# VH-VL binders against MKRN2 opposite strand protein (MKRN2OS): the designs that were tried, part 19

Target 1, 223 residues: MKRN2 opposite strand protein (MKRN2OS), of Homo sapiens (Human) (h3bpm6)
Amino acid sequence: MHCAEAGKALIKFNHCEKYIYSFSVPQCCPLCQQDLGSRKLEDAPVSIANPFTNGHQEKCSFLLRPTQGTFLREYDGRSDLHVGITNTNGVVYNYSAHGVQRDGEGWEESISIPLLQPNMYGMMEQWDKYLEDFSTSGAWLPHRYEDNHHNCYSYALTFINCVLMAEGRQQLDKGEFTEKYVVPRTRLASKFITLYRAIREHGFYVTDCPQQQAQPPEGGGLC
Key: E = the ipSAE of ESMFold2; O = the ipSAE of OpenDDE; V2 = 0.75 times the mean of E and O plus 0.25 times the DockQ between their complexes.

## First folded at step 9 (VH-VL; framework fv_sotevtamab)

Design n2 (from m4 with heavy chain Y105E; at its last look DockQ between E and O 0.41; V2 from the best seeds 0.00; counts 0 for: pae E 5.2 > 2)
Fold by ESMFold2, look of step 9:
Structure n2 (fold): chain C 223 residues (1-223), chain A 124 residues (1-124), chain B 112 residues (1-112)
Amino acid sequence: as target 1 above (223 residues)
Amino acid sequence: QVQLVQSGAEVKKPGATVKISCKVSGYTFTDYYMHWVQQAPGKGLEWMGYINPNSGYTKYDPKFQGRVTITADTSTDTAYMELSSLRSEDTAVYYCARGGSYDWEEGSNYFDYWGQGTLVTVSS
Amino acid sequence: DIVMTQSPDSLAVSLGERATINCKSSQSVLYSSNNKNYLAWYQQKPGQPPKLLIYWASTRESGVPDRFSGSGSGTDFTLTISSLQAEDVAVYYCQQYYDYPTFGQGTKLEQL
């Protein structure tokens, strides 16, 4: 699904002692209805980083997408995610009950984790061959697919570990990889999705802004 | 207290082989890369290669490839570097040095602990 | 190989004065994905092994005096000793670990 909303910028600005999130600076403050267009806001609006990227433009990366639909429009935060590995040309290798697919499209709204590190000497040159050889082994035939132990995630992580082993590196623990690299990115994506949808539905989203407070004297006040 | 203790100085003839030991204590030997570094008299430092003591995997600088063999014995927490076909220009101090852990992004090859060095003298 | 070039080859500095040692790499050692410079500095005194001073270009190793600092990014790096002490007389090496480790040729620091 093509997400028509994906073309809009997401910003944050201060007004009425609140952080206000929107696609652009509105004509009037949505909280107090004052005209914003004739005066610049005191603090410049801040652009909110988009956690999603076109996975087909990513090299040698671990990608996540919703199994069905897209993050911004359809993802409910609880549905399954699908994962894959890009080659050096942005082709996404992914394993499902249909075997290994080599997708040239469908990953245009993905969370991306780059896999090549500086300490992986010469791996860029061999990546595509290793990924193809790995993917054509009998281990990833369609009938071997199993939801809990032999799935898209285990395919991707097993490939990563084959690369690490070829470089004499320690194997990557599934829980550690997920906690350190995947969860932080999915958390940011979840927050962004919430903001994006609220703005699409209501025109804006609001949170409290930290207010300036009189600082107590050091050593505590009497009051 | 982390310590890397190397075997003593050696005097060798050209064409001979030397094997230097590096015994570690104060940390888990199999959790860190072990590197070897050459320093010729009055010269700078040159990296030779490393071993992952857990897997036995090695990598060598191309200029030493074919003459250097790095090994590890996890039963004694000892790394070894063997240099064959010795030449007079191999006269140097040889260091073992602890590299980074195997952490994916922090498995770094800067060297926080060094052995005391082993002088190898190659003379006719 | 990434070639590391230090300058100067030697220098003499009065006690209490600033010493500055430069290191240039033939390729960038900055990894943009983590924004870290894969560069270390070592001190080597006569008859001793090298001692790690600084890693990630600017992070001081535990136990290294505050007068030592590292700076720079990409291809150009600097080790600074803000106020030279007599015990700082040594040879200093930079080292990259972006690829197979390579060291600068060394900079001999002497007391004037």
Scores: ipSAE 0.077, ipTM 0.590, lowest interface PAE 5.2, mean pLDDT 85
Fold by OpenDDE, look of step 9:
Structure n2 (fold): chain C 223 residues (1-223), chain A 124 residues (1-124), chain B 112 residues (1-112)
Amino acid sequence: as target 1 above (223 residues)
Amino acid sequence: QVQLVQSGAEVKKPGATVKISCKVSGYTFTDYYMHWVQQAPGKGLEWMGYINPNSGYTKYDPKFQGRVTITADTSTDTAYMELSSLRSEDTAVYYCARGGSYDWEEGSNYFDYWGQGTLVTVSS
Amino acid sequence: DIVMTQSPDSLAVSLGERATINCKSSQSVLYSSNNKNYLAWYQQKPGQPPKLLIYWASTRESGVPDRFSGSGSGTDFTLTISSLQAEDVAVYYCQQYYDYPTFGQGTKLEQL
């Protein structure tokens, strides 16, 4: 049982008029047992990138992970997500009922949203100081934690909005940030998890090829 | 229409200081970084530094570090570049140029609009 | 600092012919997260400021003629003028903006 390392891509290939997903291209089609060796370029396998990254390798990023377990193993799609902000060294700042924590580990399987471009060196040079100064504010003391409105998400979003404000950008509310940046990535992650788990259980996953709606035959104009 | 209008040509002695202005119009001054570029006669373009007009944060090329000061006046939508301890080698055209802005998806520092340039002549 | 090197330093091309200018960066200016190349091209005529032609290595600025095109990725980039016009006589610069901005040394394009 090849333990697909958490960072491996999935493979999608076409056979039997179906899309078949697996961890690797098999020698034979799992549906018809025919040899897959002589593939036309048109039938080339497609790699599906793993949406999860090691959060400690993602500098100056917003991170999401399950509060308990991992996305690939235990996450049921309803469990609470924990969020954090990375510094330039991969330390994850996150806020809980215990206050602001600085994690050097525990975010090895995360969804990441980069908050800086590579050319934003001015902000990058100030990032760690700014994040530390923000995190040491009395606003983020343990006794001020509230599950509904003063939580891990509000901490991260408030920091992001402080950065946006400092750079003269419009601030984002929770809804805007979630819809624009979080939802697309979590949807991708959800699809990946579904495929991953199905392949893990059955060795492969099969979907129908979207029927090319046969364009109705252009009615031959009777001349 | 976006416009960057620089102050007129300057003649200075060695050791003097020059201050060039760049007044902007046609966009929100604080939304974009302002860059300065030097071009010696018959030579290429050299980046000098930039300012975020909103935060006042500046960064300079090490070649100009300690002699250059970039400032922004948000009340007049004007950026300034001051160059001290002038030398003959500082004889050049100086340009202000609009760069990018903070955006973690589309952030960039290519220069879409330029001032007309300001000639600074350093002569004894 | 990322060093930008253009080639050739000067180019003479006949009207209607293709002009090709190359630019190399000392390191990749491709950002893996968005798959964009942080490279721009400029045209500068005598006594004028530089004019933006291309950004993101291949996106043409508004108002730039179709005869101008940018190509390349990572460290190797090319500006192409498909059919040289008399008004295209200028100095051309590449510029990276992956790091703090740096320019190529320029390529002088002349008419034969």
Scores: ipSAE 0.473, ipTM 0.799, lowest interface PAE 1.2, mean pLDDT 92
ESMFold2 (binder alone), look of step 9: mean pLDDT 91; pTM 0.937

Design n3 (from m4 with heavy chain Y102F; at its last look DockQ between E and O 0.28; V2 from the best seeds 0.00; counts 0 for: pae E 5.6 > 2)
Fold by OpenDDE, look of step 9:
Structure n3 (fold): chain C 223 residues (1-223), chain A 124 residues (1-124), chain B 112 residues (1-112)
Amino acid sequence: as target 1 above (223 residues)
Amino acid sequence: QVQLVQSGAEVKKPGATVKISCKVSGYTFTDYYMHWVQQAPGKGLEWMGYINPNSGYTKYDPKFQGRVTITADTSTDTAYMELSSLRSEDTAVYYCARGGSFDWYEGSNYFDYWGQGTLVTVSS
Amino acid sequence: DIVMTQSPDSLAVSLGERATINCKSSQSVLYSSNNKNYLAWYQQKPGQPPKLLIYWASTRESGVPDRFSGSGSGTDFTLTISSLQAEDVAVYYCQQYYDYPTFGQGTKLEQL
């Protein structure tokens, strides 16, 4: 069982009028056992990028990970996600009932949302100080933790909104931030997890090719 | 209409200090970064530094570090560039230019509006 | 610092002909997260400030004639004037804004 190392892409290829997903292109089609060697350019395998990253390599980013286990192994789609913010050195600041933690490890399989663009150099230079000053505020003491209102997500969002405010930008509510930045990435992650697990279990995953709805022949106007 | 209006030409002696103003209109001053660019006669454009007028944060090119000071007065919508210890090599046209702003998706630092430029002549 | 290098340093082109100016960056100015190139082009006429022509490598600024176009990605960029007009005689600069702003050395465009 080739343990696909965390971070490897999946491969999608066409055969037997199906989309077949695998960790690598097999020599033979798993459906019909025909040799896949003579591929037309039209049938070139497509790489599906791994949506998960090592959070400690993602600077100035919003991170999501399962509270328990990993996305690829244990995450059931219902378990709570833990949220953190990375500094410029890959330290993950996160808030829990224990207060603000600074993790140097444990976020190796995360969904990442970059918060700064490369050209935001002024904010990047201030980021670590700002994050530390924010995190040492009495607002984020352990005894103030509340699962529903004052939690890991509110910590991250409050920090983001402080940055936005400092830059004279409109703040984001939880819904706006979630819909705009989190949901698209979690959907992609969910799809990837489904494919990954199916491939891990069966060696491959098969889906139907979207039938190009044959555009009905433009009815030749009877002249 | 967006306008950046700079102060007039300056003649200074070596070792002196010059302070150039850039008054803006037609937009919210604090919403955009203000940059300064040097252009020596017959030469290219050189970035000097910028200010975030909202936070007051500044960054300078190392070439000008220690001699340049950029400030912003939000009450008058005016940015300033001060250059000290002037040398003959500082003879140039200086431009203020509106840069970008903080944006999660497409933050930019291209310069869409420029001042008319201020000639600074450094001569003995 | 990202170094910007333009080529050629000077170009003479006849009216109605195509002018092409190249710009290379020492590092990629493509941001993978948004697939945008942090590159701008400017036109500068004598005694005037630079005027923005192109941003995001290929987006034309409002009021810029359609004969101006920007192309390229990563480290290699091109400004094209499809049919040179007399008013296009100027110095052109590329500028990256992926990091702290830096400009190319400029290209002088003359009329043949």
Scores: ipSAE 0.575, ipTM 0.828, lowest interface PAE 1.1, mean pLDDT 92
Fold by ESMFold2, look of step 9:
Structure n3 (fold): chain C 223 residues (1-223), chain A 124 residues (1-124), chain B 112 residues (1-112)
Amino acid sequence: as target 1 above (223 residues)
Amino acid sequence: QVQLVQSGAEVKKPGATVKISCKVSGYTFTDYYMHWVQQAPGKGLEWMGYINPNSGYTKYDPKFQGRVTITADTSTDTAYMELSSLRSEDTAVYYCARGGSFDWYEGSNYFDYWGQGTLVTVSS
Amino acid sequence: DIVMTQSPDSLAVSLGERATINCKSSQSVLYSSNNKNYLAWYQQKPGQPPKLLIYWASTRESGVPDRFSGSGSGTDFTLTISSLQAEDVAVYYCQQYYDYPTFGQGTKLEQL
């Protein structure tokens, strides 16, 4: 499909000495066919949180989306990701070869990293002005775009560091921001995508309770 | 072992300036905020301001703005608080207190280690 | 400026009994993005600096006895001492760190 997509909720429950993942507790166990509707489960099912959100409902946040397609349907774990920063109205500021775009749509299935920290005096009230002033500077003109050194990621990180400086906080280089805040979320997203697709294709997914499953590969590169 | 050691008690006259030191050991001085807190005799705790020792950035409570200066000397791992134009109501114990580490997303300013306190008495 | 108000101003409790101290903030100190309450509790004995007891509203600092617990969310918080001991006689302060720090006025806890 081409529309923005929010996946179904995922759950994990124990039955037949297995962990069973599905969209809901089924009427019957998919392994042994025993009726689960009579409260046969010894342990309550665990809900697995969806790591994706509608980015246009996020304020003052760093967003990630696939450059092409959507996470749940098309993302292969290795293709490029595009990034942007939301203002207080959910408009996504992002830099590309066409300059700074102010998207009101297209980010409905995103990974979100909130940027507005507690104890930041006046930052919420000034965010939209700071982001707009930053974005209209000569540094982000279309012809200055460069795939490796002056791209969507450097745009977003440079703004983040301007905010940190205004609040007297330590600035972050790309490696620090990526490792501390981006990678944990992309790893969770990769695991969720794997489970979601398996459940959609087969109706459920099963792991052995004593055995640890290997983590899915990390996501693709950033733009 | 984290330790914050403050300079000794001081007696000052109105209009004078006091400068209190807070020498740290047992952690990397430039990794944490340093705060200063005033406690008048028989009164509660009042936050005065902080410094980021790494950048030198300071922030002050408005009621002390203009009279307080917080500095840090990274060569000696020592923070300083200077209070000018002293008044009798500035008679208090002054504490340095370690705040949170520098972390964009999970930084915090609760105070896990405190200096022993420095009594400043302002009298004519 | 977030104003922290404690109640009661003073409290007398018999040894072995429960003590309850309340703290109310003038605005929420819950940050929705991480779902954490930016609230700490301190104990201060005469002639000593404050000592951290609780942070994130309910997380006990290392070395603090199990009888101390914190609860609450948003604007309303509680420090509970489940069984008062003689060494617990002190003044207790709440402090928010959602914005620049402010403290409650303190609650003096005395032994009956």
Scores: ipSAE 0.069, ipTM 0.596, lowest interface PAE 5.6, mean pLDDT 85
ESMFold2 (binder alone), look of step 9: mean pLDDT 92; pTM 0.941

Design n4 (from m4 with heavy chain Y50W; at its last look DockQ between E and O 0.02; V2 from the best seeds 0.00; counts 0 for: pae E 6.2 > 2, off the site)
Fold by ESMFold2, look of step 9:
Structure n4 (fold): chain C 223 residues (1-223), chain A 124 residues (1-124), chain B 112 residues (1-112)
Amino acid sequence: as target 1 above (223 residues)
Amino acid sequence: QVQLVQSGAEVKKPGATVKISCKVSGYTFTDYYMHWVQQAPGKGLEWMGWINPNSGYTKYDPKFQGRVTITADTSTDTAYMELSSLRSEDTAVYYCARGGSYDWYEGSNYFDYWGQGTLVTVSS
Amino acid sequence: DIVMTQSPDSLAVSLGERATINCKSSQSVLYSSNNKNYLAWYQQKPGQPPKLLIYWASTRESGVPDRFSGSGSGTDFTLTISSLQAEDVAVYYCQQYYDYPTFGQGTKLEQL
């Protein structure tokens, strides 16, 4: 019914002893209908940062997107994710059954994990060459693609480990990288998608106040 | 106790090569970068390069690139720095120094332990 | 390269008085993601290697006397010796480790 801008930030504010989520502070509280001028809110609204970014503006980063569609409109939390590595110009290198693609578009709503850290001496200057040389090796030809062991994720992680090796750093296995860096971001994204869609459909989303939820049980029976 | 013990002073002619050793004890040699630092007489400190003793990977300051070679022998816990085509301005004290560990986010390259220094004198 | 500039080049301080050495980097050495300043201070006495005093701009290395302290953020840093002792006569260097390590030119601290 309402087409909101994709990737828009969310806010949370407290009213009627509930947390209310929306795209902006509404003119009236959706629960009690009272006017919500800034002087009438007990606490200032809190902005909830958009976990998605335009991946083509990200340098030297690991990106995730849904294989089909976008996170905010179509992603169901269960379907395949696709991954890639940006070069210094925002071109996304990614491996599929068609070989290595060098995408200039299609990653505008992505989860991004920056890969360069302070004191990676001179890696920014060599990144594009390393990524291109890695990508043109015979390991990533189309016919070598395999869903379980030789896929978009293994391509990206193998490149990350080549960079770490060039810097003399410890390599990461898939489990370590996924649990430390990917899962926290996908959990945050999943929560954001849920809120965003509820607000898009109903104008707002409501949950119980943490103070009310955190109250210890009293020593007697009560409602 | 962590110790870095360097080889003794050397006198060289211009155009020669010098190789300085740095023997490590009191920690796991392969867990930390080893750095080399030059200090010319009356001058400040100048970083030359590092080695990861575990992998053998090296990085060099462009000022020394092409003349410096840093190596490590994990069987003797010893790092080496070799400087070729010596010039009179290479007369300096050379230090080995322990850098950070290899952790992606936790490693750092401030130098907590230093060798005693090796004076190299280049004269004709 | 990140250029490190110290001031003054030389400083004379009486025993028991405060000594202050400044270090400025040509670009920020603060990494916003961990809120850490990648800066260290070293002391070097004649005929000895440098000795680490301070890292992360303000963290004192183990065994370094409490009279040594570091402060500052971003591009401007200070090493302070609150009450000079005779054994503090040395050359002091700042060093950044945000990128390829570079050192300041040194500050010679002398006893008046």
Scores: ipSAE 0.027, ipTM 0.551, lowest interface PAE 6.2, mean pLDDT 85
Fold by OpenDDE, look of step 9:
Structure n4 (fold): chain C 223 residues (1-223), chain A 124 residues (1-124), chain B 112 residues (1-112)
Amino acid sequence: as target 1 above (223 residues)
Amino acid sequence: QVQLVQSGAEVKKPGATVKISCKVSGYTFTDYYMHWVQQAPGKGLEWMGWINPNSGYTKYDPKFQGRVTITADTSTDTAYMELSSLRSEDTAVYYCARGGSYDWYEGSNYFDYWGQGTLVTVSS
Amino acid sequence: DIVMTQSPDSLAVSLGERATINCKSSQSVLYSSNNKNYLAWYQQKPGQPPKLLIYWASTRESGVPDRFSGSGSGTDFTLTISSLQAEDVAVYYCQQYYDYPTFGQGTKLEQL
């Protein structure tokens, strides 16, 4: 039963000059107890998409998950993240001190980054073979594992760069890849986790509406 | 030409610390693991540990864990092996040896080049 | 740790005759993914460092004479000297690098 909740969006709605976040639109405002049924279109609830996906459903993607626990339950923002690469069938290739693993499960709550571009038609047909050939290199033996240098992230990044090279594209260093693709998604995930946990604990979360600074009335120029 | 040149022979008392250097030339120091191997007189070869000079990451054989420290100075292309709490059983020739390339897709920690060895004598 | 065991501990061979040294690993050093054996052979002469002879179980290092050959796979390996020369008198070691490096105990090759 717990796996079904990981995919649910949050709802944001306006009432009492506040933004209110919840798992669903309540019948009554949790602040003033007024009925929320007669909503103006301008007050329509906004869905906040869940940034987490089932990694096994994300083909040819870079995946992130906590090394321990889940993002929504146990992740404290300091725990190490584990990374992997999916094949076309949803098997997650990942590197650890135990070598390269091929996971058919365990990535059900992940952050995903698609690796295939629309113009990479030939790469999709060769993806699984390429990933397997890459993963069978002696570079990824268990004793070669280094926590800070030769790890799950370097495995994934090296594979990505091999794909980019094969496509005649510019390779990315760790910093570039992280800033461009990982950081935006992890920031979104962090915000979502904060809202989710607050709603779970209290039933709702409230923030101040940014005051639209009333534009001073444009002084009617007396023509 | 690839060369590994070690520091000279050492005589130490029990309980002392010895530090041996291995200066490399003829290749990029940071591209290969540097290993240290012990050989007691008339005995076989024993792997002590390695360092990745690029990352500074080290691994040690459990036999030497806690007494051995391997370091690398990339500015001088020199690896170091320090062995503390010396015992009579530590009397041996110590070798530095170039291992596999880090970037080589082939985990090739065979030793293609060796230092000339450094004799360490531990005597009361 | 993978334990390497050589046999025999010592061998005496006449000049021009074949010398055979065996090495056994406690675990397979064949990587199934690339079908390579992570095994090397070394020659060590008195007062000298070891010299690499063979890597990947059967590939000769540059400058190694053709009379030296390596064979075997998985857990059982053999170094062969087809015709012993006087300069081949030395101690020979096998070494695995599938995991953290370990050596055999060595085999002393002597001339009869």
Scores: ipSAE 0.096, ipTM 0.683, lowest interface PAE 3.6, mean pLDDT 90
ESMFold2 (binder alone), look of step 9: mean pLDDT 92; pTM 0.947

